VH-VL binders against Probable DNA replication complex GINS protein PSF1 (gins1). Designs and how they scored, part 7

Target 1, 191 residues: Probable DNA replication complex GINS protein PSF1 (gins1), of Dictyostelium discoideum (Social amoeba) (q54hr6)
Amino acid sequence: MFTKTAIELIKELRGTDSIPHYNDTSIKATIDEMIALYEDLIKTITEHKEQKKEPFYLQHAITFHNSINRDKRCILAYLNERLNRIKEYRWSSGQSLLPDQLKERLSQNEIQFFSEYDKILTEYNSKVGLDLTIDPQPPKELYIEVRVIKELGEVVLNSGCTVNLNLNTTHFLKRSDITNLVKNGSLEHII

## First folded at step 6 (VH-VL; framework fv_namilumab)

Design m57 (from e1 with heavy chain S106A)
Fold by ESMFold2-Fast, scan of step 6:
Structure m57 (fold): chain C 191 residues (1-191), chain A 123 residues (1-123), chain B 107 residues (1-107)
Amino acid sequence: as target 1 above (191 residues)
Amino acid sequence: QVQLVQSGAEVKKPGASVKVSCKAFGYTFTGYYMHWVRQAPGQGLEWVGWIYPNSGGTKYAQKFQGRVTMTRDTSISTAYMELSRLRSDDTAVYYCARLGDSYRSAGFYFDYWGQGTMVTVSS
Amino acid sequence: DIQMTQSPSSVSASVGDRVTIACRASQSISNYLNWYQQRPGKAPQLLIYAASSLQSGVPSRFSGSGSGTDFTLTINSLQPEDFATYYCQQYYSTPYTFGGGTKLEIK
């Protein structure tokens, strides 16, 4: 089958909580298959170029096109799932550096992705004044000053207080009452 | 059912070599790193090295570099650890252990261990 | 190499006691720490991974905590089968290193 090796990539990730070793061999095989299919498609088009229409021309073109798209989708699904697992690893570890064992399993591009994702999380945590990759105990700062970034109107806080959060207004509120609103980008901590 | 079964006890003279085997059952042998850990009598655990069965790639602790060789035979799902130029202080139980992992908790851990192989080096 | 130090090296306790074992890394290892239990003459068994995650099948009286350099293993209400040696192990950096072990003995 045309998609044999691509299906093997997806199969490798199913039913496991692992980040398995980057499957360079199967990815290369799938890409080689896509190249062969593209060459077959070009050949089919070229051979039909100046000839009378053939009953099977469209069927052949559609078959090659669909096979190439299936291989492409499988590779993208495989790579995207690996990146999602790497993101979850970063959230769980709370650390900017990868352990040696994980470095052995990731591609160079995946190592770079981790670094860039870590930078985004670190910058965001710095701006909001908390570390989101570690379940925090209630903060030592009882009250913080926040600015409303997205119109919220009248809001009942977890403490039972009701406050009117109009766009671009600033408020001095208990951090525990507004953690979710800061986390979802509705409020900005003023440092 | 995952199981790691090791070869039997060995008694060697100083300067000899020993080769311990670890046969894997119940999982895809090439999908997991196999580590070796030793424990001298009455002492703690000491990491020796690992082999990745899919590629045959290995990494050894500096202390054993040049004396240890790890190999595998994928046709029989068996890993081997050979330690050469044995000294009396190499007397230990040698364990093979599978490295499991979880991206959900950032974990890498020895989830299954062989029963251990006692290697005695006597002068 | 990252050095792992366990304290105490041995502890005497009675059934029903709460026991705490400490493990310290010579440098920050995030939460990349495991705990193993070893009974005499047996291979080690995984108890806790990633500092605080309980392995499937391990009794809930076992718990782990800590991050960075300081970690603890707690047994909330000691049972007869818990008398064993306990080891911490870091997996942040190669070579993998273990603590010296803590032997839990009947008082």
Scores: ipSAE 0.600, ipTM 0.787, lowest interface PAE 1.0, mean pLDDT 85

Design m59 (from e1 with heavy chain S106P)
Fold by ESMFold2-Fast, scan of step 6:
Structure m59 (fold): chain C 191 residues (1-191), chain A 123 residues (1-123), chain B 107 residues (1-107)
Amino acid sequence: as target 1 above (191 residues)
Amino acid sequence: QVQLVQSGAEVKKPGASVKVSCKAFGYTFTGYYMHWVRQAPGQGLEWVGWIYPNSGGTKYAQKFQGRVTMTRDTSISTAYMELSRLRSDDTAVYYCARLGDSYRSPGFYFDYWGQGTMVTVSS
Amino acid sequence: DIQMTQSPSSVSASVGDRVTIACRASQSISNYLNWYQQRPGKAPQLLIYAASSLQSGVPSRFSGSGSGTDFTLTINSLQPEDFATYYCQQYYSTPYTFGGGTKLEIK
C-alpha cells in the first residue's frame, strides 16, 4: 500500500521514550515515493490529453494526489515529534552540552535546533534571574495508549499518517491525532 | 521480558581469535545500541565498543582498534564481538549491554546486561 | 580520554550503616554519570543514571549527587544484599570510561 514507508516513521516513535536515530533512509524513501507518484500523475495527465474518458483520469489523479499528501504529512509529523522530544530533553536535562550518544542520533539540523533552543532558554533565564530548568516539570505526554472500542479500519490521522484501527486492538498514538476519536467514544484511553 | 543471552565460555591459545555472541529478546533489536564491556579477573570494567544494529555502524575503543570487529545479524537479533591476535591479558569476562535512554528522564545507561562470557587465553 | 577515579577502593561497614562513595572525573562531564552495582559472579546492574536519577526498581536507600567533576553515591542504612562492588561511569564522551570500583565488604 501507498504510505507504508511513511507510516513506519511514525511506528518508530511509538512505544518508546527514546530519541531514536534520525531515519534518513526512510525519509528519503518516502520522498522518492512522492516523486514517483507525482511522475505517475504527470504521465496520467499527459496520456489523458489523447483520451476520451474524463472520469477515469480524474479518479487516478485524485488517488495520486491523496497519497502524496499523506506521505508529506507523515514526514512532517515525524520531524515535529522529534523536535518536541529534543525540546523536552533540553528542558528536563537542564544541560547545554550534548553527550556524544545524542549527537549520533540527531541530524545536523536537529543539532542546530538544540543550540538555538538552548540559547533562547539561557537568555530568558538570565533576564529573570532564574534557571527554569532547575527541577524541571516535563510537558504533558504527546503520545497516549488507546484501545479501539468501535471498528474504524484504515484511518488517516489529522497528521496525515494512516493507521489500521481494528476492534479491540491497542495503539500508541499522538494525542492530537486522536482527540476527537476518544471524545466520540471510538477509542478508549488506557491509563 | 528484556533479556540478553551470550554464548558459552571459550579457551584460546595466544594469537588465536574468539567470537562471542549476544542474542537479544523482548525488544526491537534494531532500535538500541549494543555495547561490549570486559572485566579481567579481579579487575574493573573496561569499555570495548558499540554497534548500532540498525545500520551496522560501529565505534571501538582505540586500545582495541584493529583487533576487534563487531557485527550483527538482524534476522536472529544477535550481536557478535570478534577479538583477534589474543594475548594472555585479554583473559576476561566479556559482557554485552543494551544502551537505554529516555527523553522524558534524560540519560544514556546500560539498562540490561548479558550474563557474560568467560574468555581464557593461555599457553 | 576522561579518567574516572573512585574513592575509597574498599570500605568495610556493618548492616544499618550509611556509606558514601566518591567518584571524580578528570574533566567536567555535566551530569552524564551512571552508577552500577556488581555482586560477586554477576553482571553489573544499573542503580542511578544522570548523576541523581534512581533507576526503576532500585531501593530508595540509594541516592546520587554531584555535577561537573565530583559525584557521590550514598547508601542509607546498608542491607546484607548491598555488599558488592560499585562503579561510576561517564557517558559524556567516547570512549565510555568507568571508575576503578569500590568494594563494599562486611566488617
Scores: ipSAE 0.593, ipTM 0.802, lowest interface PAE 1.3, mean pLDDT 85

Design m6 (from e1 with heavy chain T30S)
Fold by ESMFold2-Fast, scan of step 6:
Structure m6 (fold): chain C 191 residues (1-191), chain A 123 residues (1-123), chain B 107 residues (1-107)
Amino acid sequence: as target 1 above (191 residues)
Amino acid sequence: QVQLVQSGAEVKKPGASVKVSCKAFGYTFSGYYMHWVRQAPGQGLEWVGWIYPNSGGTKYAQKFQGRVTMTRDTSISTAYMELSRLRSDDTAVYYCARLGDSYRSSGFYFDYWGQGTMVTVSS
Amino acid sequence: DIQMTQSPSSVSASVGDRVTIACRASQSISNYLNWYQQRPGKAPQLLIYAASSLQSGVPSRFSGSGSGTDFTLTINSLQPEDFATYYCQQYYSTPYTFGGGTKLEIK
């Protein structure tokens, strides 16, 4: 499925405090799948021009829209979460130093992002005569571990990523995506 | 639940090669770097190198370049360290260790260690 | 390579004592330092990571501090099982390097 590769990206971040290796293979595979879906849609439309008003045409357009948006949001959620972890790393380390082990896990764009973020933080601190990263407070928890108390099945999160919330399963999900499900008693926060 | 189990003690002649195994249990083997650290009798810890099981990528300490080879078999969740052209000063306990990490604390750390494999090199 | 120097090489202490072990890096390593305990005949065990973070399951009497080049491991109210060798380790730069070790002996 088109969401299969995107789910693997989310799974890599779920349940771990790691910054795993940049998964260029899965990102490229997801993009390739979206391109393949687009090409299939064009072929289907071309073969059925005379049947444009048929429900068949509309259903394929809806399927394409839902699939590409889901995959796109999952990739963006993956990339955004990685950037958030990189920012947290900078706050935790308190300096411009990146250890060799981390450098090997980041994409070139992520290394550039770290440098830019560090520069902004360093310039601001020097201007106010204070280093805000000395004895930093840990950033707010973005992901929490939850257990499914009420069967929900396949759920599309606010980020657009799909998760299968089966009764009594445990998941590590972004807090903002599931706040309402925790509040209504469908998910239980495990502390 | 997480455990690293190493192969048994070896006794070798100078110039021989030794291959130590480290089998991983209780976690996704391909997701974590596996490091090798040795300790000569009565001495401190010395880093040998690492292998990343997902890609098979390796990095070795300069001292061991050309003599050490790290490999893995993902089908049996096992990492290997082979040291060639053995010298008497290679006599040591060799440990495998998993590299855990946390972005929340800027941490990379050896959270689980194998029990160690004694390699004795004597004429 | 980054050189890690521990002091002292050995310490004699009694149960209930407060013990401090120092570790110095030859260059700044931020907070990229771990502490391990090795009991005789056993593999090392992680105590502290990222200079000051206590590993899960490690007693609260252990604490770490420091940043840059100078680091300290403190054991408050020493227990019998704490008589072991302690190692610091940097992970800022490859190759990973360890301190020479500090042997904690019963007085």
Scores: ipSAE 0.606, ipTM 0.799, lowest interface PAE 1.1, mean pLDDT 84

Design m60 (from e1 with heavy chain G107A)
Fold by ESMFold2-Fast, scan of step 6:
Structure m60 (fold): chain C 191 residues (1-191), chain A 123 residues (1-123), chain B 107 residues (1-107)
Amino acid sequence: as target 1 above (191 residues)
Amino acid sequence: QVQLVQSGAEVKKPGASVKVSCKAFGYTFTGYYMHWVRQAPGQGLEWVGWIYPNSGGTKYAQKFQGRVTMTRDTSISTAYMELSRLRSDDTAVYYCARLGDSYRSSAFYFDYWGQGTMVTVSS
Amino acid sequence: DIQMTQSPSSVSASVGDRVTIACRASQSISNYLNWYQQRPGKAPQLLIYAASSLQSGVPSRFSGSGSGTDFTLTINSLQPEDFATYYCQQYYSTPYTFGGGTKLEIK
């Protein structure tokens, strides 16, 4: 039916942290539907292009066109979401090889994508002397430069450090100690 | 809530076949692989195989190839494991287990298990 | 097949003790290892996945570590309900394989 099979592809990914089995059957069915819709649209347009068009006929042509575009968007959304999950898997695992259970779920193109993505990431890390997948989180103790916008005087931070936050002075402090003061406008992040 | 309910205990003679069922509740049955794991009395866990309910695709441990058949009935959210040509050393508790996974953690794990079905093979 | 070896096969401990269980793979399995707890007459329950990730609902006294071939499960302060058998399991390669189990008994 119109977009039915395409919607099923997206529905399959909703509400789950899984990379489900590649749905080749539904993808092929959706593509076949798009081809049939496209052929029917072209036939409809060419048969009636020299006649005075009635409103109902134009509505049918528009509906066919919109259905084709929805099917196309659904397939692309499905494929793109799967690739994004594969990328996140690679970042999370830090490994170049996939477990057998994941290989069972991926298409050949997706396996190739993983291989290429892994190669790029590994090569980049090798060149710069870093492994970006070893520590997936930013540093816990980020220090930032701030300017005092509102006079606060002597303040004891959560870390136990005491600082004198006088109007228009600049300080280099732990972000975690001053997040609320930056957010409420008492301190300005200079970068 | 998610629950896997297995059929009751079976006593079989050597050479017979046994078919164990596992009915799934509380989740989309076709969305998860179902694995089978057995445990002989006083022994450890041994993987038997898996079935993917959406397609009916299966994979079996080489040790059981030719003797085990896994099937499912999606209309009643039930998976089956049939083991033929039973031997005394097939005496075990047979578990079904759902394979959960998370791409965010690069993980595959048995997050829900059936209560187990004791299969006793004795002359 | 990847062979999983657990050590020790059994250990006796008292409530409040710190216990460590080891698991060794016959080849590198990255972090593709899970830990399960099995109480007598019950099905196994997931404790740790991907070597070090704590399953939701599992007490924080449980922790996992390791990568490659050597893995450990640690229980920092034993509670009465922790006396059970523990199994490691690799999911890197089919067939999935389990360790022989470690029975944790009360002293």
Scores: ipSAE 0.575, ipTM 0.786, lowest interface PAE 1.4, mean pLDDT 84

Design m62 (from e1 with heavy chain F108L)
Fold by ESMFold2-Fast, scan of step 6:
Structure m62 (fold): chain C 191 residues (1-191), chain A 123 residues (1-123), chain B 107 residues (1-107)
Amino acid sequence: as target 1 above (191 residues)
Amino acid sequence: QVQLVQSGAEVKKPGASVKVSCKAFGYTFTGYYMHWVRQAPGQGLEWVGWIYPNSGGTKYAQKFQGRVTMTRDTSISTAYMELSRLRSDDTAVYYCARLGDSYRSSGLYFDYWGQGTMVTVSS
Amino acid sequence: DIQMTQSPSSVSASVGDRVTIACRASQSISNYLNWYQQRPGKAPQLLIYAASSLQSGVPSRFSGSGSGTDFTLTINSLQPEDFATYYCQQYYSTPYTFGGGTKLEIK
């Protein structure tokens, strides 16, 4: 299925509390899929449609749009979770420099993000005469660990990513995607 | 319960090779770096290298480059360290150690260690 | 390579004593320094990470301090089980390097 590669990015993050190696291969594969979907749409329109077959054209455009948005949401969820982990690392470490082994796992943009985030924190602390990292308040967590209490099977989240919620399995998911499932007793928040 | 269980003691002649195994229990093997550290009798700790089980990527200390090879088998959650062209000064206890690696703690630290494998190199 | 130097190499102490072990890096390593305890015939055990953070389950009498190049491990009121060898280890740069160790012996 066309969103499979994007879903694997989210699964990778769920398997670890580290900041894993930037998955350039899967991100590129997802982008290539999006390009291929676009090219297929254009080919279908030019080969099988005339202006008077507008319903056929509209259906393919909608399918393409939904598929592209789904892949985009999964990539953004992956990238945003990585940035959140980098922010939490900075708050917990209190340091402006990253260990070499951690730097080897980050993309160039993520290294730049760390430097800019650090600069903002350092400049703000200097202005107020306080080191905010001495008594750190972790950034608001967007993701929570949950256990499946009721068998749900394959579920499509609001982000467009699909997850298999099998009885007694644990998952690290975006809070907003699962709020209703926690409230109705299908998922249990693990502190 | 997290545990790292290593293979038994080895006695080798100079020039031989030794392959030490480290089997992981109680955690997701592919989610953590595995490091190797050695300790000669009565001496301190010396870092050898690491393997990332998810990708098979490795990094070795320069002094072991060309003599050490780290591999893993994800189907049995086992990491291996092979050291070739053994010298008498390679006599040491070899430890595997899991790199604790949480973005919440900001540390990179060896939170679980194998029991150690004594490798003796003598003629 | 970053060289880690520990002092003293050995120290004799009595139960109840306050013991301080020093560790010096050949270049600045920020706070990327761990402390391990090794009992005879056993694998090392993590005590302190990130220079001053106490590992879960480690007694509060252990504390770490320092940043940059100079670090200390302090044991406040030594207990019988604390007689062991202690190692500092930097994780700022690869290769990871350890101090030479400090053997803590009963007086």
Scores: ipSAE 0.573, ipTM 0.793, lowest interface PAE 1.4, mean pLDDT 84

Design m63 (from e1 with heavy chain F108M)
Fold by ESMFold2-Fast, scan of step 6:
Structure m63 (fold): chain C 191 residues (1-191), chain A 123 residues (1-123), chain B 107 residues (1-107)
Amino acid sequence: as target 1 above (191 residues)
Amino acid sequence: QVQLVQSGAEVKKPGASVKVSCKAFGYTFTGYYMHWVRQAPGQGLEWVGWIYPNSGGTKYAQKFQGRVTMTRDTSISTAYMELSRLRSDDTAVYYCARLGDSYRSSGMYFDYWGQGTMVTVSS
Amino acid sequence: DIQMTQSPSSVSASVGDRVTIACRASQSISNYLNWYQQRPGKAPQLLIYAASSLQSGVPSRFSGSGSGTDFTLTINSLQPEDFATYYCQQYYSTPYTFGGGTKLEIK
């Protein structure tokens, strides 16, 4: 009997791929059940406070605790699942605005949640985009080790530096200075 | 199999009222909004309004406000649209349509339609 | 109310042709637009939802595109069964509104 209304909240969500109308009636009924259970517990304790036999009020406390916890879990599961569906809707739509028909189904808190979630996603995308397009670090200069295959003697590089490229010697040079010499077979790139 | 079955054609005089029914089969009637759309002969589609069968809540296009009433009977999975103070320009085929939707695709659409009910208003 | 304008009002085409139909909203509706096909004497049938999503069972030759105010329905390689009237419909705000329709006719 207990938690029937709370179970129906979860069943409603399982029966549909939509974001159904916020079930204020069932949520209130579940909360009312929790309040009634609490009041019954207090009444039981109060009425039997002067005559504690085998402590039957402990059994009432256990039943109350289990019922309240189940109702709490059901309400939280219901609300959390709705928020997850709202998040997935935002990812699926890519839009910052909700259709009127969907707004009719959401609580005010859920509408606010959508707005805040949208702001977070928009901010994240903007920030990631800025990071991707701005690189304050210049590309590392590419240096390669080469071996002289053909005697070249004293050579002036594009940088203005002179190097003595004697047959069978190895050098560590900036690739842009020696690309043509590697291409024409005068220098061999050492891997 | 989802199906919407509407009542038969009606002929009314100006000033009368008409009540069209739409019976739903093959799905949970209370889980989906039911919309009404009309189409005058040789004309386009015009939205009339919706009812949410679970609560009985309704929304009507301003043009029909005060003349249209949408109701439902959950025990027989049937929606009704009543249009009063009929005029000759209310002559149209009236459709009921289920609003399907999915949070996974962000779509909201008329996925199933009734066969239509021809309402003729003539003097 | 959001006004939906379709162009053209009619198109003459042959089997195998590629046809495009345009739909314009009087204000931004995000991607909250559907396309329906209506054959004479029949109820409309959903083709595309959320501007570009193809409804299950609808042939892949149908496609939708657009966002904001301008939307397009494209039919590649027209088939005989495609000669019908096509309607766009916004679901961004109430009242829901439809375009005036585009009649696709045999050339």
Scores: ipSAE 0.595, ipTM 0.791, lowest interface PAE 1.1, mean pLDDT 84

Design m64 (from e1 with heavy chain Y109H)
Fold by ESMFold2-Fast, scan of step 6:
Parts: structure tokens; C-alpha cells; sequence
Structure m64 (fold): chain C 191 residues (1-191), chain A 123 residues (1-123), chain B 107 residues (1-107)
């Protein structure tokens, strides 16, 4: 099973160097899909409980587990990337205050995370008598633009999200998810 | 490569409505906020509001609340600004501008602007 | 709303001069300030963002400084194409607000 909404979370990050609006709609849709998959599993088990089908139940449990873990990994990858971008923003801005434009894009948990991260940096800088967020080193590029030079079809990334890598198509993907595909000549980095 | 192309000049009577378009080229239209800024003849710049094309969400300056409506059509990468109940002091060049922002630079800035649409309101 | 005040409203200068334009916010905006140049009959063009960061493709003779409430745009060795109107803009708080503009005129 695969979900379009989980892919949309990663696609949104792919298309921008900003911190986009928290995608509550796609997160909720992905969670709703997980709930539906769980309900389908329970219904299947309930309808067939009269038979001793231990291998059948194990297979369904494994399929359910793999599908849930795939969707969960996509959500976690999305959330973790957002937190990493929030940390980079704090380092690049050197400021404890968020502008309205950014504040409106963050979830309440992300606003709280920023406040705690800022507090840690401020306290540490105070202890050593300097501000480590002044003139930070440029961050490493997390996403790169690639062209598919060998047909790969549907590929499950390390994040658990699926992407269609069709010949001659261009994609903006997380470098760590595709390092091996670039090295083996399947993808070409576009500079 | 990135370009914003606006609709042509409009002449309207007081009380009428005007709808200005802004077509985006050379980037992912849904990935960036689109802002509108106006400039009366010989005057400075005044922010009107923004639309986020991905969701259709909008925010307007209080001065224009109830008179301005921003919309978009993602199939043709075009944003629209409609201003109603026009007054002579609405005479201005109206610009669309893309909001460039990056977590790496902490900036929120109008990196590309449309050529502007002159709206003249006269009796 | 945050009011942005630019001074002076106009400056007369000659090619080769060093020009400074000031911008003051009615309250602290950290470093959340941009500078734009508008040539006659043209749309504004971004010069500087986040108070001091030079936009790609903008000549190095332009520089920005300041934080909090007081900001400065400096043009070293003025060129003929620099005769234009300059605007500061804050993006700390909605609504976004611009300074009144500083018109740079030939002496």
C-alpha cells in the first residue's frame, strides 16, 4: 500500500528552501489512512476467526506493520526535516524573535521547540562569553536536483516515502536518500 | 528564467471593481507566497496583502479588509487581486511580487516583481 | 502598525560620491529589514535583505548595516545607474511596511 498524501509532505519540502506552512491536512490524511488500514485488519481477523489460519494472520500482521511503518517514517522524516530547518534558521538569524510570516507557518510544538533551542543556545553562549550564532558557517545542502538517466520506476527512499524515478525526469530530493543512486549512475546531479 | 507578467492598464469609475492578474513563469508557483504592493503616482510603496498559492490562504492589510480579494488558479500559475468599491485615491500602479525566503538566510524578501499594472480611478 | 521613517527624503550627489540613507523603525524589528531600489518607470528591485545581506547579482558598492530600530544603506562610489528612489521595508510584523523613500538626484 502506498499513500499520495505522505509523498506530498516530502514533495512540499523538495520544492522549497523555506519552512513551509505546517501541513496538518496531509499529516491528518496519512494518520486517517493508518487508522483505516488498522480497521481493515481487525475486520479481516474478526470475519475469519473461526479458522485456524495462523500463517494467514501473521502475513496480514506483517503487511499491516510494514504499511504503517512506511507511512510513519514519511511523517517522521517530514517533521525532523522541519525541525532541522528551524534550527538552521536560529543559527542563520542569530535572533530569539520570530517574524510573523514564519510564526504563522509553525505548529505550536515547533514554536515551543524554537523557544527551547534558543534558550539552550543563549545559555551556552552566556557561559562561554560569546555568541556562537553570529557569523555561522553555511549549512550543508540537504536537497539536490537530479535527473534520472536510467529507468528506476517506483523507488522507496530511506525515509520510507515512494517516488517515481522515470527516465529523463527531474527531481529535487534529499541527498542522503539518493547518494547510492547518484554513485551507481542511475541519477545525475544537476548543478 | 523567473518572471511575473501582469495584466494591462485599467481605467475605472468610482464605485467599480478591478481585477488584476499576475502570471508566474520559471518556478514552482505553489512553493512561494505571492504578495501585492501598490504605489500611487509620485508616492511610496504600500503593502496590500498576500496569497499562498498552495492552499489559497490569504492575509490582507487592515486598510483593505473587506474591499480586496486575492485568488489564484494553479492550473495556469496565475494570481489575482480584485479591489472593489474603488475610490480616486486607489489610483496606483499595482505590483505582484514573489516572497523569497530561505531557512539558511533567515530573510523574507520580494526577490522578483511583476512589471506593474496601472489602475486609474476617475469620474 | 510599525512605522518606517527614512531620512533624508532626497539627496543630491555626484558620480563617485559615497551616499548614506537612514531608516528608523518605530519599534525594534531585530534585523528583519530589506532595502529596495526603484528606477524611474520600473518595478522595485531587491538590494539587501536581513539588514546586511547582499542579494545575488547586486553590485558590492551597496551595503547595509544596523539592527533594532536604526538601519543604514550605503552606496560607495555612486554610479550613473544608481540615481533612483530607495525604500526600506520591515518584515518583522504584519502588515509589512515601507519607508517613505529617499530619492537620489544628480547634483
Amino acid sequence: as target 1 above (191 residues)
Amino acid sequence: QVQLVQSGAEVKKPGASVKVSCKAFGYTFTGYYMHWVRQAPGQGLEWVGWIYPNSGGTKYAQKFQGRVTMTRDTSISTAYMELSRLRSDDTAVYYCARLGDSYRSSGFHFDYWGQGTMVTVSS
Amino acid sequence: DIQMTQSPSSVSASVGDRVTIACRASQSISNYLNWYQQRPGKAPQLLIYAASSLQSGVPSRFSGSGSGTDFTLTINSLQPEDFATYYCQQYYSTPYTFGGGTKLEIK
Scores: ipSAE 0.568, ipTM 0.788, lowest interface PAE 1.4, mean pLDDT 84

Design m65 (from e1 with heavy chain Y109P)
Fold by ESMFold2-Fast, scan of step 6:
Structure m65 (fold): chain C 191 residues (1-191), chain A 123 residues (1-123), chain B 107 residues (1-107)
Amino acid sequence: as target 1 above (191 residues)
Amino acid sequence: QVQLVQSGAEVKKPGASVKVSCKAFGYTFTGYYMHWVRQAPGQGLEWVGWIYPNSGGTKYAQKFQGRVTMTRDTSISTAYMELSRLRSDDTAVYYCARLGDSYRSSGFPFDYWGQGTMVTVSS
Amino acid sequence: DIQMTQSPSSVSASVGDRVTIACRASQSISNYLNWYQQRPGKAPQLLIYAASSLQSGVPSRFSGSGSGTDFTLTINSLQPEDFATYYCQQYYSTPYTFGGGTKLEIK
């Protein structure tokens, strides 16, 4: 139960470079679990004081407390990462308005955050007579040398280009095209 | 590699229903909207709607409200579009697509289209 | 619904020509506009996103400009493979809407 749901929020973020739908169901379930655990913690402590329970009450209290803290950390990490991606979107897009597809993915609080962040950025840019977000240059493409350690054959890269990745061959490719293949162990980065 | 593979051509009579499938390969199916776009012979592109496979949430263009139903089966990474009460002017190639746009946090959107499914409505 | 109007509906041109295609939105869509190229019997291919950003792998002779309601696609030096139909598409608001298309024909 509980901790598993919170961890799934983090896994969802790792699975995409986009801003996924706000997972209200899992967040709500995790918060409800935390509330229940906290109430159980309070009850356990109160029962010890009033009823002089066995020595195991402290171990139960510590277990509940640790579970609550783990769930809290996972939710905060999830929310913070989403806010970071929203900030990155504002910088990369240079736009003050959210398209419907993105709007549907954000919570009301996140939509408000975007609006406030946009206001701060717009005010700063107006004071210096520049717009640092208009026509941003993409980061310089990083090309890396890789060795094929798992036979892949003909592969279509994210760029739409096709490359033959035969076992033990070496290639000089855009890092962004092959990040997943390096991460899953199919390609090895050579410095 | 990302690939969207659609079901084969269909011939239907007016008033019938058609269900087109689109199977996704090479990416996390539940993480991306699946759009449906149609094109009548010699005509332009027309957006039908989208489905978000994680939740099953859908949006349809108003002209198809009440006639179109979009569903998915996450266990086989397949999206479906069912169009009912077919008319001759529903004759078109129907595409599924994972449309890229600039809302991605990455610097480069990626656009992937299925091969298209020809649906012919004739008496 | 946001209506997208393309002009002209067709253009006859020769290899080496500079061609411009216009697209007008019925309301402001900021820069939430894509340009697609479609060859007969093929699915559309994304050329330009966010009104002016060139999609990876697309030749530099293609460029987009505009914001708000008025947009243009320019092909600076037309090549034989460029004879196709071009569509603008807004993704600011649902329903997503496409322009009527511009068919680029030889001569």
Scores: ipSAE 0.245, ipTM 0.619, lowest interface PAE 3.8, mean pLDDT 81

